# Designs tried in a protein design chat: VHH binders against RCC1 domain-containing protein 1 (RCCD1). Part 27

Target 1, 376 residues: RCC1 domain-containing protein 1 (RCCD1), of Homo sapiens (Human) (a6ned2)
Amino acid sequence: MAEERPGAWFGFGFCGFGQELGSGRGRQVHSPSPLRAGVDICRVSASWSYTAFVTRGGRLELSGSASGAAGRCKDAWASEGLLAVLRAGPGPEALLQVWAAESALRGEPLWAQNVVPEAEGEDDPAGEAQAGRLPLLPCARAYVSPRAPFYRPLAPELRARQLELGAEHALLLDAAGQVFSWGGGRHGQLGHGTLEAELEPRLLEALQGLVMAEVAAGGWHSVCVSETGDIYIWGWNESGQLALPTRNLAEDGETVAREATELNEDGSQVKRTGGAEDGAPAPFIAVQPFPALLDLPMGSDAVKASCGSRHTAVVTRTGELYTWGWGKYGQLGHEDTTSLDRPRRVEYFVDKQLQVKAVTCGPWNTYVYAVEKGKS
Below, E stands for the ipSAE of ESMFold2; O stands for the ipSAE of OpenDDE; V2 stands for 0.75 times the mean of E and O plus 0.25 times the DockQ between their complexes.

## First folded at step 11 (VHH; framework vhh_7mjh_2)

Design h1 (from f1 with S108T; at its last look DockQ between E and O 0.21; V2 from the best seeds 0.00; counts 0 for: pae O 4.0 > 2, placed apart)
Fold by ESMFold2, look of step 11:
Structure h1 (fold): chain B 376 residues (1-376), chain A 125 residues (1-125)
Amino acid sequence: as target 1 above (376 residues)
Amino acid sequence: EVQLVESGGGLVQPGGSLRLSCAASGFTFSSYAMSWVRQAPGKGLEWIGRIYTSGSTSYNPSLKSLVTISRDNSKNTLYLQMNSLRAEDTATYYCAREEYTDILTGYTSYGMDVWGQGTTVTVSS
């Protein structure tokens, strides 16, 4: 009989308001640090200035600019200014609440409603470390919005399985593995080949014929992962968050491109710019308005993704974590503040012999669930 | 190239007033919401308030009556006026460029990507 052993959560990136990302009180953490050792955390949801932690026993705790606690919590979803909480009610229905973040869960919520109970069955491939279920409600017939009206019905015909909210847009994964997007589109984050906004869910036609298993929404970019482990990514790339070449990182010296310092025959030094085989500079992409296929190093297969404001994190089938994009708070986890327009493995977990099972990004930080290698 | 530089800090007696300035360069200042944030010795960051591109403001409720934020887009300068200063207002004060969502009906802060070096205010008798 297999013995169930919990893993541990790790955090890195921005924590200047006192969010718990690890030990210490600095403004930012550049290398993964263990969180709340011995606490059985089942959900982490982070905003810019605070983070919500939910334990398996139903305790919700806030860390950072808001500090507070509540019981009987099944799930939480944090946005700046507003916190959504799903709580057990006295009967079989759950209670969805929206709180002002500054209230720190004291007093009364801004809004509350009884909602249909959890849908049966868990199909999360990462095992017990679950990606957040909110903003999608357990019945999959509605989601919670950070702006009134807080309860947003979904057409039952969509058969939603996952829903993720970016800063100005939404991504929905249906039961058949199709992806829909809607909301603001001015950064190409909807993936329809235009910059036009969409009021209602619109099918991503470019992905027809493929079966997607995961979606993730960032500030102004979007990611999905196919059942075969392929990554499709689109939207804003000014910080390299799509892992496509960007002028800003190349001009700041953050692009994965070679420079060469060479000696002339007389011993003097010369510097050359690396690039395409014929010496032309690589093209730069500021906005990608339709899905682009992204290959990880070594042909690794992806299984999970999460996005912050300007960074992207992906977990592979073998338990590796890759990050890219804006890194100046250390949210890429590479022990520095370097931004990248190419995927880079977070070596901390390899060095500690850990397998990553889940990732969730706040806007400017990253939280990771990992287990020791050899555990089943 | 993108830069924020605070100035105007110093020693002030309790009950005094002080105006801090933040000079911006290397970006289109008028296109960004801007914030003031402070950090008292041994404490974490505390958000003071924000001024939007429209000139409207939003404040930390606990500080709203004590501070006023303004901007002069022609000078690329952000200001913080502080009145009736107390010893607990001793801190390093930072200006920061905000990333925020601006869709149909509301504004939500999505964080800050550029900071100044800070200017120190000491309030003591």
Scores: ipSAE 0.691, ipTM 0.871, lowest interface PAE 1.4, mean pLDDT 84
Fold by OpenDDE, look of step 11:
Structure h1 (fold): chain B 376 residues (1-376), chain A 125 residues (1-125)
Amino acid sequence: as target 1 above (376 residues)
Amino acid sequence: EVQLVESGGGLVQPGGSLRLSCAASGFTFSSYAMSWVRQAPGKGLEWIGRIYTSGSTSYNPSLKSLVTISRDNSKNTLYLQMNSLRAEDTATYYCAREEYTDILTGYTSYGMDVWGQGTTVTVSS
């Protein structure tokens, strides 16, 4: 087993509440900053106003609008109103606790339930469909929802491996690499070619025959990564979060260009008649209701993806981080607050000779786990 | 202080009816959607339904025929009318204030932010 090189977590973006451990209140971080919390963080789950950190030793720590700590934690999932914590039991069983975020880890949880991991059935030689992390429960028979009802059962036939929640929708990855979606569809985030809601998990037919390795859900957009490293993305593109041309960024660019032109002191309005070469204005895409294939620069393969409210982050096989979409709070990690409608590599990790291994997005921030590149 | 206090729970026979009340204080009751939630012994939380600020209601499909939610803004009170009660309806019933903020605005508060202490309903012969 290759000794996993010790890595560190980095955070950037909105930190107005002190969501980043040790960052203090009122800071916006526009470039990746190492988390002061020890190198032993194994799970990061970010809400808008607070972040849950779980250490390898089983310590949960909350930072931001919610504060507190607990031991014997296996996993945690943070939403703005609710904190789900998976606690280790005295035996193989785990205890799921659901807390109100404002009083998280103080007093009694809102709800608690024992969760028994399904015994690895002897007979399925195929890969341990280990249920993914929260909000998917270890038994893969239910998930935690930030909205009532908080406990939501899943059909056993789905064989859920991973579950990601957007603002109004859910994405499920099953053991076979198939993707299901349900919930609100008004922004095309379900990927079924319609804007209609789905009450129950519906298979994404557009991805049939492909094997997905990972799913990510943003506010109103969705991403999946195939085993071959292809990125499929669909849903809302208001801020370029699909890496497709958006009208809002074009207008902002014109306004910044206008403001920059007005600051030239000399009264001559050089109407740069930029020659309208007759190129048909590239169509702006507001909603993409079907999965679209997205190519990264240089044909890089993706292996991980995460989504914020209106931004997307992808980790490549080589350990590079690409981000795009809404950048108002620096959540893209490019040392600025510019929104992007195309993937841009976060140069910080390259410059520091770090290999990115994981990414998790909050609504307005991004957390990254990276390790030092081995000296070849 | 923001507070919700449920009342009206007790012992009821199968087939009976019960009306629960939730008194709200410390906030502008009329400005919030309200929900009822229950928890049966040893079971998870089950959403019953909600009433919006407009007075419109939404119900759990499994319970829609058995429950009616109403509100009196002048009294800062939420109500849950339950009919044709069964043993399976034995639970602690909670009222909760719902606050929804759009994720686009950064306010990602989903769900019930204030809860009452609950009132217990036991359906038994």
Scores: ipSAE 0.030, ipTM 0.320, lowest interface PAE 4.2, mean pLDDT 86
ESMFold2 (binder alone), look of step 11: mean pLDDT 81; pTM 0.799
ESMFold2, look of step 12: ipSAE 0.581; ipTM 0.821
ESMFold2 (binder alone), look of step 12: mean pLDDT 81; pTM 0.804
OpenDDE, look of step 12: ipSAE 0.029; ipTM 0.457

Design h2 (from f1 with M112F; at its last look DockQ between E and O 0.54; V2 from the best seeds 0.00; counts 0 for: pae O 5.7 > 2)
Fold by ESMFold2, look of step 11:
Structure h2 (fold): chain B 376 residues (1-376), chain A 125 residues (1-125)
Amino acid sequence: as target 1 above (376 residues)
Amino acid sequence: EVQLVESGGGLVQPGGSLRLSCAASGFTFSSYAMSWVRQAPGKGLEWIGRIYTSGSTSYNPSLKSLVTISRDNSKNTLYLQMNSLRAEDTATYYCAREEYTDILTGYSSYGFDVWGQGTTVTVSS
């Protein structure tokens, strides 16, 4: 039997504009659906109405409200109004292009600039699993923004390794595993304990002493994963996207918080629940302005995360996919439109004996790369 | 509780005009950008355009000359004016509430979280 592991991309959630997720006729796909059989896709970047696919051979294809194809593409990053594309130029520099999404790849781009590539392979031996893709530019000294000016410099001392853009904020992971955030903060998505905006990258002091390996930014929430597999999550929770109790989901069933039982006579710690007594409403968290530690079911270690507008997806070390948050388009992959404020495993991949290796969320959909379980 | 209700659909002749309405309730209408979207029989969704809280508009380029979106915040109502209608404009028309977002000092659409049930427009001789 060959040493190769066959892999495929799957999609679920919103596809009403004809995105690849399904037949192209319905509005939504509620269970993972295979994409582009036999195509060697290395990057998926999705906006609300269209999705960009990049193959390892350098072909870029668009699906949904935008269509078209181009060659010599190293990377692509989709936003609703604009598509950023990184293409090989005639010389050693790469060409960053910004296209209007409705006419992307046809005619002339709205804007283009040669960018300095980083040294290939010297700093990144692991391949596509590591940071350094758009919107972070190859030099790691700038990123592309969906609003002019499209080229946004970063201080060189930040030593950026990964950068993710949410709806109103940015997260940056540096080479030392530190996390910075900036942008809008009114939903607690910056993680500094306040709702104040930050115009420049600000270090998350609450994570000092920990080494982060992954960041993800959603509409108004943020996630990072430590090198040891712990998940830290913060920001807006009105749709359950933090996997913390939310009032919008708790109204289906009442929950009464109770004091934890501890052995007080032996010097055990005592936990208080005073705010949950005397007629207080059921506990819920609408905004979490500090990082909160999140445990997955069965104590699984996380290795990758991705966020949509109001949902979160996490891949475990053993290749399982967990999703939570707003699910009304089926973007949680549970064969329903139920929203969740707790992590739930996507059973499709377990049932098909697939090991999930990567996840990329659009605002209202989820794309997943998985391989057959086989040679261990 | 949050609700969008479209009205004003019906049969029109080619070349005719029609004005659709969308009544909003259960949320602060003036604080949200709103969109119109349509779906022809047997086809996927097609975004028509949006109107921002400021009253500024953005349109699908292929439809820009045929449609005008307006809003009346005092009546919590969104409007779509369509002129010079053609047979291919036969569709169910939906209004939708957008998420208003600002990526580093700018508005950015992240799609819709509330839809109406739609109103049907038929353009036929």
Scores: ipSAE 0.473, ipTM 0.785, lowest interface PAE 2.6, mean pLDDT 82
Fold by OpenDDE, look of step 11:
Structure h2 (fold): chain B 376 residues (1-376), chain A 125 residues (1-125)
Amino acid sequence: as target 1 above (376 residues)
Amino acid sequence: EVQLVESGGGLVQPGGSLRLSCAASGFTFSSYAMSWVRQAPGKGLEWIGRIYTSGSTSYNPSLKSLVTISRDNSKNTLYLQMNSLRAEDTATYYCAREEYTDILTGYSSYGFDVWGQGTTVTVSS
């Protein structure tokens, strides 16, 4: 087993509530910053106002608007109003606890349930796709919802491997690599070519025949990564979170250009008549209701993806991080607050000779796990 | 232009009461959940509470007994009533618009996309 090189977690973006361990309260972090030194974090789940950190030793620590700590934790999932915690029991059983975020880990949980991991049935030669992380429960027969009822059953036939929740929708990846979506669809985030809601999991027909390895759900957009490293993205593109041209960024660019032109003291309006060659302005896309294929620069293969409210992060096979979309709080990691409608590599990790292994987005922030590049 | 403007801040004695207002313009106020957030000097942001489009409220448990949030949609105004003020309540108070509210379900994303400039409250003897 190749000794996993010691890695570290990094955070950047909105930290007004002190969501990032060690960053202090009230600071915006526009470039990747290492989290508390010495913390062996294995799970990060970020809401807008607080973040849940789980260590390999089973310690849960909350940072931000919610504070507290607990032991014997296997996993945690943070939403703005609710914290779900999977506790280790004395036996093979796990205990799921749902807490109000404001009183998380204090007193009694709002709800608790014993979860029995399905015994690996001997007969399924195809390695039972280990149920993914929260909010998917270990038995893959239910997930935690941030709204009551907190326990949401899943049909066993779905064979869920991963489940991601957006603001109003859910994405499910099954054991076969098929993608299902349900919930609100008014921003095209379900990927069915309509803006209609789906009450039950519906298969994305547009991805039929392709095998997906990962799904990510943002506020109102969705991403999946194929086993071959292709990125499919759909939903809302208000801030360029689909890496498609958006009107809002064009207008902001013109406004900044106008403000920059007004600040030149000398009254000469240099009308840069940049000869706009007659290239038909690329159409602005506000909503993409079907999965669109997104190419990364240099044809890089994706292996991981995560989504915030209006930004997207992707890790490549070579360990580079690309981010795009809304950047107002520095959640893209480019040392600025600009929004992008195209993928941009986060140079911090390259410059530091770090290989990115994982990414987890909160609504307005981003967390990254990276390891030192092996000396060839 | 979308704008929030807080008012009503000032100097108040310990044990006193204060009502803050937030005037909204440039958007359909009734369609959004609203929150109050404060920041004490040298401290981070603290969420106070939220009012949904339905008029239902949610509060920070630490402040629940001291604050009441209300709204008047006809006036596009959000209110924060504070009672029994203490020195520790000295802060700049901000009203904020929720990033997204589902008009039909009342669902909110709990992110704030619009902030006011804030109004300062000083509690001192």
Scores: ipSAE 0.018, ipTM 0.451, lowest interface PAE 5.7, mean pLDDT 85
ESMFold2 (binder alone), look of step 11: mean pLDDT 81; pTM 0.806

Design h3 (from f1 with S58N; at its last look DockQ between E and O 0.01; V2 from the best seeds 0.00; counts 0 for: pae O 3.6 > 2, placed apart)
Fold by ESMFold2, look of step 11:
Structure h3 (fold): chain B 376 residues (1-376), chain A 125 residues (1-125)
Amino acid sequence: as target 1 above (376 residues)
Amino acid sequence: EVQLVESGGGLVQPGGSLRLSCAASGFTFSSYAMSWVRQAPGKGLEWIGRIYTSGSTNYNPSLKSLVTISRDNSKNTLYLQMNSLRAEDTATYYCAREEYTDILTGYSSYGMDVWGQGTTVTVSS
């Protein structure tokens, strides 16, 4: 007796390089499909052309443009150019490796170093499977960079507990729930009210007084979730990835080229289009350089978030999954290729009586861990 | 409005050469890195190479000796020169606009957001 609640991973979105996303035929999957039934996957990390799967038994497998495998793996982080892997060493130290993704774990890594694993990272490599655990932050005093030198110091006073990388920027969550950002800012993705780049971690002053529990970084947008379940989102909105009105709302081509651009009180750009109900220009937001509060339908509380290049996924406290943004590869999971500028629940999981526990987005795809609901 | 259109495909004998073109419209071509990608019948996509806004290139090591990528920003056109073609080079060839960036730390590419419809190259006797 004493059965644990069983769970499974599901995938949807782009799979043109053969990465496993349920059926995986063709270039895209539009509805969540189960993958790797019966395998105890604890980590999924996806890039554009390949996905890394780590099991609790320590097996790492690559699917897609890369197809290597390795043992004794505790964690992995995948990007199109680099694969970072945390492996058990022969002794008490762990081995952090950085591989060129094209090498697919064959030959020699680009870089390797023995590290002392963080004894109190609040990371849960042995817990229930979930998205968002990456070897980018192997301890509180260092992080992994996608460019040499790959192992970079952090000020210990930051007490970092989570690091997420977008295409041009980084988000860091500290032990006190404060958020720092740095990198490129030209789409407002740093959240400081300007489009200026930041070379070093800079505190998000707009979030002062709030305690954040989760951060996520997309291509050019940023998300965090507070301990009370509130979502704050900022950056680029060309594809609706902020769940704010976007320029291209009409499906039948009713949108007209008519713009009036002003900055509102929070520094965001407000533009107008001809898609309004009475023929007047409807407002839209191209860039939001300050954190904006986002409400989910029915006031649902968020607990987890993940971002792709131009889409956003959020898990609620009750196990629902909401997605929005660019959807042309089916990465929103709604059985179509429609893009959205507002949160929409992924009905597949509700219809199958599944409770979503984790989500991780690749640039143009989405992986979800869900468990069967217990009987009510 | 934003689009990429490939041309120049066709039948070619083994050992031959071919130059593919990709016409870009609806965006500032000179501001984007561009890639060529191919797909052989029944197989997944294979990345060929990238050309940056600076004009420098990066190639799939398996294909580097066979291909040359260039661009003409005054004509909004991307080119792929292929030489010494073999039967296994039979594929549909796509051009794509990259979302790659390299302004501070060089964080990884996030893939390709605009694709052409492709042009078919067949290498056969």
Scores: ipSAE 0.382, ipTM 0.713, lowest interface PAE 3.5, mean pLDDT 80
Fold by OpenDDE, look of step 11:
Structure h3 (fold): chain B 376 residues (1-376), chain A 125 residues (1-125)
Amino acid sequence: as target 1 above (376 residues)
Amino acid sequence: EVQLVESGGGLVQPGGSLRLSCAASGFTFSSYAMSWVRQAPGKGLEWIGRIYTSGSTNYNPSLKSLVTISRDNSKNTLYLQMNSLRAEDTATYYCAREEYTDILTGYSSYGMDVWGQGTTVTVSS
């Protein structure tokens, strides 16, 4: 087993509350910055105003609007109002705790429940799809909701492997690589071609026959990555978060171009009739209610994906990070605050000879785990 | 006043064809993407397809073989051609303008912000 080279976590984007460990308050980070405290971080979950960090040693640390620390933590999931913590019990049992974010890890939790991991039944030689991370519970029979009721049961037949929550919707990946969605659908984020809500998990029929490896849910958009490395993306495209043309970016470009043209010294409003070359106006997509296939530059295969409120991040098989969508707070990692409606590689990791292994997006920020590229 | 008015609905036999029209007024029609949406009795809204300002189209995969969306910007009119109609295609059909509205600082909502009143299509023998 090749000794996993020690990696580091990086953060960038909105850090107004000090969400990044050691960053202090009031900072916006427009390029990836190593997290000071987290040499042994194994889990990162980011809300808008605070971030939960879990170490391999089982220490949970909160940074931002919520502060505190706890031991014997296996996993944590952060939402703006609620913190879910999976604590190790004295035995095989785990304790799920739900805290109010403002008083997280102080006093008594709002709610707590013992979770018994289903014993690895001896007979299923197919490696039991280990229940994914929070908000999916270890037994895969329920998940944590940021809104009451906090405990949401899942049908056992779904065989959930991963669950991701957007602002109003949920995506579930089952053991067979099928994708289900439910919740709000008004932005097309469910991927069923409807704009209606689904109360129960509904299979994405558009992805039938394909095997997905990962799902990600943003504010109002959804992403899945196939085992073959294909990216499917659907939902809201207000800020180009689907890597599809958006009107908002086109208008911002024109306004900046107009403002730049007005500042010419010589008072003559040269109406640069920018010759609109007769190019058919690029189609703008506001909502994509069905999964669309997204190609990365150079035909790169994706292996990981994460979504913020209005941005998307994807890790390639070769360890490159691509980001696109809303960039107002530098959450795309391109040393600027521009929004993008196309995938752009984050050059920081390339320049530093780092291989990206994981990405986790908060609403307005991005966290990345990277390792040094092996000296060939 | 911004307005969309659908027309062309009615009774059609199974296997028949129908062309719906949507007349736009009160805005620059050519500057907006337009969608068709339908609602069958007792069911939710189903997205049919979209036509972009460029004239490019995107369709619901389940309906792609049965529908064609087009537009005439000179007439401010959106069209939906439907072929091989089935009983299951019985619905009220709506045209909608796609717009982004920034409703709150930091919150944006996509909306099909303008809808027609709809035109009803009944497929019955």
Scores: ipSAE 0.035, ipTM 0.378, lowest interface PAE 3.6, mean pLDDT 85
ESMFold2 (binder alone), look of step 11: mean pLDDT 82; pTM 0.806

